# VH-VL binders against ABC transporter G family member 3 (ABCG3): the designs that were tried, part 2

Target 1, 243 residues: ABC transporter G family member 3 (ABCG3), of Arabidopsis thaliana (Mouse-ear cress) (q9zuu9r114to356)
Amino acid sequence: IAWKDLTVTMKGKRKYSDKVVKSSNGYAFPGTMTVIMGPAKSGKSTLLRALAGRLPPSAKMYGEVFVNGSKSHMPYGSYGFVERETQLIGSLTVREFLYYSALLQLPGFLFQKRSVVEDAIQAMSLSDYANKLIGGHCYMKGLRSGERRRVSIARELVMRPHILFIDEPLYHLDSVSALLMMVTLKKLASMGCTLVFTIYQSSTEVFGLFDRICLLSNGNTLFFGETLACLQHFSNAGFPCPI

## First folded at step 1 (VH-VL)

Design c03 (framework fv_necitumumab)
Fold by ESMFold2-Fast, scan of step 1:
Structure c03 (fold): chain C 243 residues (1-243), chain A 123 residues (1-123), chain B 107 residues (1-107)
Amino acid sequence: as target 1 above (243 residues)
Amino acid sequence: QVQLQESGPGLVKPSQTLSLTCTVSGGSISSGDYYWSWIRQPPGKGLEWIGYIYYSGSTDYNPSLKSRVTMSVDTSKNQFSLKVNSVTAADTAVYYCARVDYGDYWEGAFDIWGQGTLVTVSS
Amino acid sequence: EIVMTQSPATLSLSPGERATLSCRASQSVSSYLAWYQQKPGQAPRLLIYDASNRATGIPARFSGSGSGTDFTLTISSLEPEDFAVYYCQQRSDWPLTFGGGTKAEIK
């Protein structure tokens, strides 16, 4: 996937539409982790949604998105998209939830969807939790936030997407759970998935796992390129990388 | 370019286990994009799908053969293997290994095939 | 399992003629149907996937059509290298199944 001069405007309170993302250029390669990073209101979630074709009707997008060298509109369902907060069915086990998701979402499969579900469980390091109840906002105990987040990502993996967009995979995770999540996603990317996700901020350890970074501030791109190049860029300027 | 090559004994005695290996070259078997499959063809007859394996070890087998078939994957050798237990003359066939696209438009279509290896079950 | 039936079993045609091969499924396979070509002593070669899409490198004279239970492979003008056995295969349900094949023979 690649994008060129991508600009997104939203309805503003003023006569003029607010530019939320300003002339963004970038790309994400198969098998790599590309992260969109920035503070609150930097435009990172809006950029992610623009790439995935998930902008609200009130938004207008300018510029081009290319998939496999061709101009492409990405309607929802063509690629995987994981919302920041997803609702899970607490009365189901992890395996049951993923089986029902496969039943509802997958047309044209050649086997009874069980291999796809087992592959998703394995890919997200959920084998030890596969028969455990998910739990929920009721009196049921179940998975911790880190495991619940992995289940939400596994649900999208059941669709076998080549590109997976994740909005804030570390949302509401403690530092240890966040590191384990990133290691899991790095392994998933190494298995051929193109990952594009947003992060507010990260530790130095987590930052080192990214292949490419798009650093946003107030809709503007401060940096786009390889993670090592980002670290060298800020070090050469006499500052540590702002992570 | 990805190529597949079958290897194993060409002659197996009745009631023994048929064991074949497929070597993948020009690409990694650890790719998340593909399932790896075995298909057989008895002399003068049509094609019969045997099973799939994903590099994680997840398998699915044709129900007609499931009680006798096991597939395994060795990612360090870039190989996957087929074992058929308790063979009879009906298992005499050319055995092909093949790649099947995972989650793309030709999912379940076999896009790359090995050259095939004839296995004869005879005493 | 879904049973795939191909007809005719044998086509005897001359180079330059149009070939029409039929494949029928015992239940709907939607458009999840592939076609393969196999020459003596060789592995099958993918021609068509998802009923009508040509695989990479397949000549334009090969075309597929149909949906549901009835499918057709058409070769608009037979070349000498097209005389082979053709198989259809469904990918709609488990287990994967192939047709019995149609042999295209030179007259």
Scores: ipSAE 0.000, ipTM 0.401, lowest interface PAE 18.8, mean pLDDT 79

Design c04 (framework fv_necitumumab)
Fold by ESMFold2-Fast, scan of step 1:
Structure c04 (fold): chain C 243 residues (1-243), chain A 123 residues (1-123), chain B 107 residues (1-107)
Amino acid sequence: as target 1 above (243 residues)
Amino acid sequence: QVQLQESGPGLVKPSQTLSLTCTVSGGSISSGDYYWSWIRQPPGKGLEWIGYIYYSGSTDYNPSLKSRVTMSVDTSKNQFSLKVNSVTAADTAVYYCTRDEGLWFGELSFDYWGQGTLVTVSS
Amino acid sequence: EIVMTQSPATLSLSPGERATLSCRASQSVSSYLAWYQQKPGQAPRLLIYDASNRATGIPARFSGSGSGTDFTLTISSLEPEDFAVYYCQQYGSSPYTFGGGTKAEIK
């Protein structure tokens, strides 16, 4: 996936429009993790939604998004998008929830849908949780934040997307859960998935796992490129790479 | 209120390097909300954008000048600077430093300008 | 680069008259267009941004319109202080380019 001169404007209550993302250029490749980083209101979630074709009606997008290497060869609907907050069914087990997702979204018979569910469970490191209740309502025993976040991602994996967009995969995760999430996503990318996700901030350990960084501030791109190049770019300018 | 002030030599000899500094007061250059640009105007002619710099050191230059131009920022002095190498008589102009306000204004709609400094290239 | 063309080059009007200034881009700049006023011996002053939004402190008599390639700056009733040179500028893509200017002169 690549994008060129991508600008997003939001219609304000008292203005014609506000520019939220300004002339963004970038790309992401299969087998890699490309991260959009920035503080609150930097435009990172808006850029992610623009790339995924999920902007609200109040937004206008200018510029181009290309899936040119795969455009004619990828089936329609071959991408997934994971919201920062997702609705899960607390009365179901992880396996049951993913199986219902497969029943509703995939063609084919029960045997094929069961295999896809098991693949998603394995890909998101959920094997030990597969038979546990999702829970989370009225202090019901269930999954914790990190596990629930992996279930949300696994739900999208049932569709076998080639590109996966994730809005803040580390949102409200403790340090151990965040590291496991990142290791899991790195393994998922290594299986050929193109991963693009947003992060507010990261530790040095987590930062080292990224292949490419897009740094945003107030809609402007401070840097786009490989993680190593980001460190060199800011070092040469007399500043450390912000993370 | 924010003010920008250009400073540098008013006279530069051909083939030498022109160096200008813009001092920002009433606001911080270390803000992610703004881009800082140089724009020039030859006597009796129109405006030409030279380039911009962000407080991080990220730059973009007009391709017509890119081979001769370098911008830098000094956040400790609240200043940014322009260097133009190998100057000729065609570089004679009033040089303005400007600020672009972020999300509330358009990208590089220049909301504050310095008073301008005339640079004459002659021997 | 995107070439900006302003017309007319010179506009001769009397105070109280309506002024209409045109700006055309060689390719679409969406709404990424600004207007500036420059008085003799002074730096340019931002009037309009995003094609139609007045900058802070700009009188209501100034209005901008247009999108894509064709833009207009209108001054509903000229005041003596409005006789100046006006420039349009696109910021839809780098390099950012200015029009050649329209000089508003007192008749």
Scores: ipSAE 0.000, ipTM 0.390, lowest interface PAE 19.0, mean pLDDT 78

Design c05 (framework fv_necitumumab)
Fold by ESMFold2-Fast, scan of step 1:
Structure c05 (fold): chain C 243 residues (1-243), chain A 124 residues (1-124), chain B 107 residues (1-107)
Amino acid sequence: as target 1 above (243 residues)
Amino acid sequence: QVQLQESGPGLVKPSQTLSLTCTVSGGSISSGGYYWSWIRQPPGKGLEWIGYIYYSGSTDYNPSLKSRVTMSVDTSKNQFSLKVNSVTAADTAVYYCARGLEWLPDSYYGMDVWGQGTLVTVSS
Amino acid sequence: EIVMTQSPATLSLSPGERATLSCRASQSVSSYLAWYQQKPGQAPRLLIYDASNRATGIPARFSGSGSGTDFTLTISSLEPEDFAVYYCQQYDSWPLTFGGGTKAEIK
C-alpha cells in the first residue's frame, strides 16, 4: 500500500474545517512493519483510518491511496482493522470467541474453520489461554490486558488479511507485555502479513523491531523512512530520534 | 437422540450414477454447528471419507473423488444426498452417512452419529 | 492430504491383557484426532475425541494420549466385546483421513 498528498479534514468544535493530517506521503511494503508514531493529537489514528477506509462520515479525504499499484479500494476481507479498544465476550473462552467470530465473518467459504482458529491462536501465542474464559466483567476474573489484546488481533487473523491495520497495539501494556506483543507481530509480518499500526511511544528494544516509521506532529510528517534512517536523520540534526 | 438412515439402490451398473439419501431424525439438519458427511468402506478394507455438506449447501469433497461426486441437502425433508457419477467396480462399498461436530462449546468432536450403512455393489 | 499410519495391523491378545494401539500422522494434527471402534457388520463407534477425551458412554478402560503426530489408544484390560477393528481419524485438515486400522483379535 502507498499514499500521496493525503490530507484529512475533520469536524472540529463546530468548524468542520480542521486539517488533522496534512499532505502525508508514504508506503508500506508487503511483509513489513510500518509504524505511524507521534504524540496525542498528532493525527496518527486519523491517518491509519484514512488508509484503511475507516474515516467517520464527517471527515473529508484528499489525495490518493494505491493498493497493488492501482488507485482503487481493497476488496472486503482483504484487510483487517483492530480498534484500540475491542469489545470481547467475557463469558466465552478464547477458542469459543474466535470460533464464533469465524462463523459470523466467513460467508460461504470452504475453509477449515477449526484450523483457521487454531492458526490464529498459535500466531498470537495464545495456546496456553485457549480454554480460559476471556472475562473482564466485574464478576469474572479473566485474561490480562496483554492476552486480551492478542485475542483482538487473533479475531482479525481468522479472515487471513493481506494487510492488517492496528490502532495502538501496545495500549495499556507493561514493558514486558509490549515487547512480547511486538515480537509476535514481527513474526506475523515475516509470514507475509503487511502490518501498519500506530504507537505513542516505545522502548529502545521495541523501536528496533520497526521496519519503517512515519513520524507525525500536529498533522505534519516530520519524517518518513526506514528506522535506521530515522536514527541517522535526528542524530545528524543534533537530536535523538523521538521514541 | 439423533439417528441417521441411509437409503438407495443396492446394485448399480458400471458407468451409471449412484444416488444415496440420508434421512436425519430426532434432530434438525438446518441447525448450525454440524457438518454432514458420507464415508465408504470397500468390503474387507478401511474407511474413506467422501465429502461433507453444511445445512447452507456449502460442500467440500475428497480430491480423489471430487470430479465424480456431488452432495445436496434438503432441509424441508431433513435429508442430505450423495451422487457418484461414472461408477466402476472400485466404487463397490458400504456407504455410511455421519454427523460431524462443527466445534461448538457443548458438542463432542469427531463423528458422533453414524447410519447403519448400506451396501452398494457395482456390477453388470 | 495428511496420511494416517496405524500399527500394528493386527494385535493378538487374550482377555484381561493391556492393548496399546499406535497412530502416526504425516504432519501435525494438533489434538484433532478421534478413535473409532468397528465390530463386524456394524458402523464405526466414536470412542475418543480431541486425542484424549472419552465419548459419552465409553468405558473407563479406554484412554487416548498424544498430540502433534504421535497418538496412542490404550485399553487397560481387554473385555471379550473389545475384539474389533480400531481406526484413528484426523479432523485438523480437509480432506478428513483415516488410518488403515488395527485389528484386535483373540490369541
Scores: ipSAE 0.000, ipTM 0.394, lowest interface PAE 18.5, mean pLDDT 79

Design c06 (framework fv_necitumumab)
Fold by ESMFold2-Fast, scan of step 1:
Structure c06 (fold): chain C 243 residues (1-243), chain A 123 residues (1-123), chain B 107 residues (1-107)
Amino acid sequence: as target 1 above (243 residues)
Amino acid sequence: QVQLQESGPGLVKPSQTLSLTCTVSGGSISSGDYYWSWIRQPPGKGLEWIGYIYYSGSTDYNPSLKSRVTMSVDTSKNQFSLKVNSVTAADTAVYYCARDTAMVEDLYYFDYWGQGTLVTVSS
Amino acid sequence: EIVMTQSPATLSLSPGERATLSCRASQSVSSYLAWYQQKPGQAPRLLIYDASNRATGIPARFSGSGSGTDFTLTISSLEPEDFAVYYCQQRSEYPLTFGGGTKAEIK
């Protein structure tokens, strides 16, 4: 996926539209993790939604988003998008929830849906949790936040997308859970999935796992490129690279 | 305008469960834009974040409370609730419910608070 | 968890004077810092978010500054209604944490 001169303005109760994302240029390659990083109100979520075609009706988008249509090992899939928070059904097991999601979202026969569900469970390291209740509602105890986040991502994987957009995959995770999530996503990318996601802040260990970074501040792109090049860019300018 | 109001018993005996409810008016709790939190303040001391709940039922809790807390949401009544199990005198505090703007344009702050309800743990 | 330390614990000042309140984080929170004001018997009120942005309706005499680990809330000229307890709060990671508070009291 690539985008050129992408500008997003928000409409609403304001008399004039404010530019939330200003002339963003970038790209993400198959099998890599590209992260959009920046402080609060930097435009991270808006840029991610613009790339995924999920902007609200009140937004205007200028510029272009295009996808290189080369055929992959997987058949043509839809673009997946994982919200910061996903509605889960706590009375179902992980496997049941994913299978139910597959029944609603996928065309084709039931035997095909079972196969993609099992693939998603394995891809997100959920095998040990597959028969456990999701829980977490109506006073029920169940999966921890890290496992629930993995289930949310696995739900999108049943569609077998070539590109997966994730809004804040590390949101509300402790440092250990965040590192484990990043390791899981790195393995997912290595299997041919193009990952594009937003991050509020990362540790040095987590930062080192990114292939490419788009650093935003107040809608402006401060840097776009390889993670190692980010360190050199800010070093040469006399500033440390924000983590 | 949005208003939050806490309700629950003012006195709880040691070892019992504290149960509080927050009623939201002037705004929908089933909005995807907000998290809903509980924050407490022991008499004469500072603020302690207890946890949040999203309208989907997803929760996150402060580890310092040793997993004694559970939150729930009732979107039909526009309410969310807090339960604290096995209470001790250390749980005596003013309990606040608050709206967290976490989902709105990457803003992360509490914009509306309830008036607070004092809960005393005593026999 | 990130530990937030506020200093001083108490400021004794007269109306019209400048107040400077400090907040220090145990690790970098970038600009993800908010300030709240709490008057006796009332819930906290948001003053400043993202270190330096004034919340809607907050008077211009309130300003915030800082980044990383060191933050300051400044009240350029104290009004009688400004004598209250002030709390800083980090939003960089969970659990969310608050400082111990600074009480501004009349001298």
Scores: ipSAE 0.000, ipTM 0.449, lowest interface PAE 14.2, mean pLDDT 79

Design c07 (framework fv_necitumumab)
Fold by ESMFold2-Fast, scan of step 1:
Structure c07 (fold): chain C 243 residues (1-243), chain A 123 residues (1-123), chain B 107 residues (1-107)
Amino acid sequence: as target 1 above (243 residues)
Amino acid sequence: QVQLQESGPGLVKPSQTLSLTCTVSGGSISSGDYYWSWIRQPPGKGLEWIGYIYYSGSTDYNPSLKSRVTMSVDTSKNQFSLKVNSVTAADTAVYYCARHEDSSGWYLPFDYWGQGTLVTVSS
Amino acid sequence: EIVMTQSPATLSLSPGERATLSCRASQSVSSYLAWYQQKPGQAPRLLIYDASNRATGIPARFSGSGSGTDFTLTISSLEPEDFAVYYCQQYSDWPYTFGGGTKAEIK
């Protein structure tokens, strides 16, 4: 996926309207992890939604998005999008939840749907949790936040997307769960998936896992490129790289 | 590290206008990432949100206090201010200024507060 | 406006005990709920945001849970410095509203 001169304007509740993303240029390749990083209100989730074609009707987008040489058009099932907060069904097991997701979203025979569910479970390192209740209610024992986040991502993997957009994969995760999540996503990318996701901030260890970084501040791109190039860019300017 | 400091009169007479100023240091008020609020607490009671202001001058106020309150911002001094008109004894409270941030991926409520300034309304 | 109700009003416990504080909203606030700690003469301090996320620098003994209309703040083992007033706040709709507070007192 690639984008050129992408500008997004949105009508804010507290302001008439503003340019949330200003003339963004970038790209992401199959098998790699491209991270959109920045503080709150930097426009990172808006940019992610613009790339995925998931802006609200009140938003206006200018510029172009290309997927495999095609303009701005992404057919259903060719990409997955994971919200930062997803609703899971606590009374179902992980396998049941993913199976019902497959049943509702995919055409085809039951045996095919079962196989994609098992593949998603394996891809997200959920094998030990497949038969456990999702839970999350006061009366139900269930998964911890890290496992729940992996289930939400596995739900999108059922469609076998080539591009996966994830809004804040580390949202609500402790440091150990966050590291495990990043290792899991790195493995997923290495299997041929194009990953594009947003992150508020990262540790030095996690930062080293990224292939490309898009640094945003108040809608403006401070940097786009490889992680090593990012470090050199800010060093040459006399400033440390924001992490 | 961001710090907020309230300043204003400790005593205001009934029917007069109360004016308070919040000075922000360690961070810029002209950043589009943040909104700036006033919150008050009458002695021995709970917290009441008064209103917020964005660096552009855009404001929103608690309907319970609307028509009596006005906020303004001075980006050159890194300050924002509150005016409460026609004060009564019910306006006696500790007044806090606070920052809040909302993001496409992270929603942060009031993460930094001033120490508070006591305002007493009496003749 | 959304009315926030906290219970109990006062909680008398000894250091080392578990504290459980409740907050109820008059209508759904999703997960847009924060918890604050306030000691006498001090400004409120953010403990929890988005119902369950600990703010920077907040000890692991503090945890939040819940969604929609029912929320809980749990302190797994009370330290002497934890005896304070706790407030919940919704930021789902304007005006932003706070609960009446729960005072945690030493027995």
Scores: ipSAE 0.000, ipTM 0.372, lowest interface PAE 21.4, mean pLDDT 79

Design c10 (framework fv_necitumumab)
Fold by ESMFold2-Fast, scan of step 1:
Structure c10 (fold): chain C 243 residues (1-243), chain A 124 residues (1-124), chain B 107 residues (1-107)
Amino acid sequence: as target 1 above (243 residues)
Amino acid sequence: QVQLQESGPGLVKPSQTLSLTCTVSGGSISSGDYYWSWIRQPPGKGLEWIGYIYHSGSTDYNPSLKSRVTMSVDTSKNQFSLKVNSVTAADTAVYYCARGSDWGELPTDYFDYWGQGTLVTVSS
Amino acid sequence: EIVMTQSPATLSLSPGERATLSCRASQSVSSYLAWYQQKPGQAPRLLIYDASNRATGIPARFSGSGSGTDFTLTISSLEPEDFAVYYCQQYGNSPWTFGGGTKAEIK
């Protein structure tokens, strides 16, 4: 996926003159992790949604998004998208939840749907949790936040997307769970999935796992390119890379 | 946990500049997930939003006050401030600072934490 | 600017009774509507946001409903501490605007 001169304006609170993303240029390659980084309200979630075709009706997008060399408007849901908060069905086990998701969204044989579910469970390191109730109701305990996050991503993996957009995959995770999540996502990318996701802040260990960075501040792109190039860019300008 | 505290003069002369500061504790302005607002309430009247500021210095002001109002932020002191120029008796009010709670890309100005308020009287 | 109109201006009720407070916007604010409680000498306290979501620590007797231009705050059974002034606020369009308030007073 690639984008050129991408500008997003929002209505409602500030009319269409409020530019949330300003002339963004970038690209993401198959099998790699491209990360959109920046402080809150830098435009990173809006850029992610623009690329995924998930902008609200109040938003206007200018510029071009290219997918597989085609310059076309990208419809809502054409790729996998994981919200930072996902509604799960607490009365179901992990396997049941993913299986019903597969039944509702995929064509094909029941055997194939079971296989896809098992693949998603393995990809997200959920094997030990597959038969546990998701939980989360007042009377029922279940999965912790890290495992719930993995289930929400596994749900999208059942569709076998070529591009997966994830809004804040590390949101509400402790440092150990966050590192394990990033290791899992890096392995997923190496298996052929194109990952594009947003991150507010990262540790040095997590930062080192990224292939490319799009650094945003107040809608403006401060940098786009490879992780090492980001460090050189800011060093040459007399400033450290803002990570 | 998060606390906001207003400070500034209780009495300001007409035509002078009203200057107030809000000190935030229990949370960081530089965390970037929030915006910070000033709201006022004249004695016996309702609430009026004045404006907000984001940690980057980005602001939005009520159009009725835009020509007279400036907000600034000092992330090193964990403070944000309000200045109202050319004050009149109509500016007499309790001034509150408050936090907007939205994590999203656009500001959502409902206020989850408020300062206790400071009364400012404009009188000669 | 969007004008917010609250009714009634004053609501006289006894403890244990149900209170229903109305807030009307001059144009649609979708679900971008909050409710606050203010007691004499105190700052406003957030009760409800996004029209129907209860803020942290707010008792279950408080509920909000509505969308577009017509909104309601309901207190299912008044407690003595609930007698206060209630304000609605829209954040659908800048500038953010508040209603004139409804005073809930003991009968």
Scores: ipSAE 0.000, ipTM 0.412, lowest interface PAE 15.1, mean pLDDT 80

Design c11 (framework fv_necitumumab)
Fold by ESMFold2-Fast, scan of step 1:
Structure c11 (fold): chain C 243 residues (1-243), chain A 124 residues (1-124), chain B 107 residues (1-107)
Amino acid sequence: as target 1 above (243 residues)
Amino acid sequence: QVQLQESGPGLVKPSQTLSLTCTVSGGSISSGDYYWSWIRQPPGKGLEWIGYIYYSGSTDYNPSLKSRVTMSVDTSKNQFSLKVNSVTAADTAVYYCARDVPSLEEWLGYFDYWGQGTLVTVSS
Amino acid sequence: EIVMTQSPATLSLSPGERATLSCRASQSVSSYLAWYQQKPGQAPRLLIYDASNRATGIPARFSGSGSGTDFTLTISSLEPEDFAVYYCQQRSSWPYTFGGGTKAEIK
């Protein structure tokens, strides 16, 4: 996937259109992890949604998004999108939740749906949690935030998308859980999946796992390119990369 | 007509790894319609499910055995295998391989075809 | 895990008599229960799946009933070849669990 001169405007509380994303240019390749990084209100979630064709009706998009060399909207079923906060059903086990998701969304027979569920469990390193209750509601003890986040991503994987957009996969994760999440996503990318996701901040170790960085501030792109080039860019300017 | 046949050594020493293979004939593991399970039975006792494998390599194991068990599948040979690490006398049992059949409404299955079973004795 | 309890442990009956075998789950398994027959030196054989459905090739004298936590396997008139151990299995909740078995033996 690639994008050129991508600008997104949204109506604000002051009843005028604000440019939330300003002339963004970039691309992401199969087998790579491209991260959109920046502080709160930098436009990173809006850019992610624009790439996935999931902007609200109140938003206007200018510029172009290209998939497989063609200017096109992301077709249904060709991509997955994971919200920052995902509604899970706490009374179900991980496997049951994924199975019902597959049963409702996928065409085909029961055996085929079971296959994609088992593959999603393996891909997200959830085998040890597959039969545990999701929990987390009404004083119900269940999965920790790291496992819950992996379940939300696994739900999208049952569709076997070629491109996976994830809004803040590290949201509310401790450093150990965040590293495990990033290692898991790096493995997914190595299997040919195109990963594009947003991150507020990262550790140096996590930052080293990224292939490409799009660094945003107040809708403006401060940098886009390979991770090593980002480090050199800020080093040459006489200060460290704002990780 | 589907048939399953277990193979492997009948005697394993304590602390070693028990390795068994199940060969499937009359049906293809790679069809994706079924899961494939191992079930054991100590002499004079009841049945204990060990684990299952899908043709993609996806596995699940009985929590009581999870730390010691691995399964693998070889679709080119139409076989799936079981390894149990660090065996003790408690692992002495007849080991069965079986076809695991889900119903339309339930993802866990029942076992419609079984191998004849192979006795594995754990003894010094 | 769901615990499956079979009763009685042993049934002593004569050929021609009606046999009733019970299986009780510690939690509801809906109708997701199977019954197996095992003769000495042989692998288990599927008799009944989903509480009441007879497997292919199983004689009509075998029938299953029940739902929730209480299940029954009935053999309307025992034949000599029916003296075996019978196991129930739930497939409603992970992991799979089997009952302890009921041995049907000749009086």
Scores: ipSAE 0.000, ipTM 0.425, lowest interface PAE 17.3, mean pLDDT 81

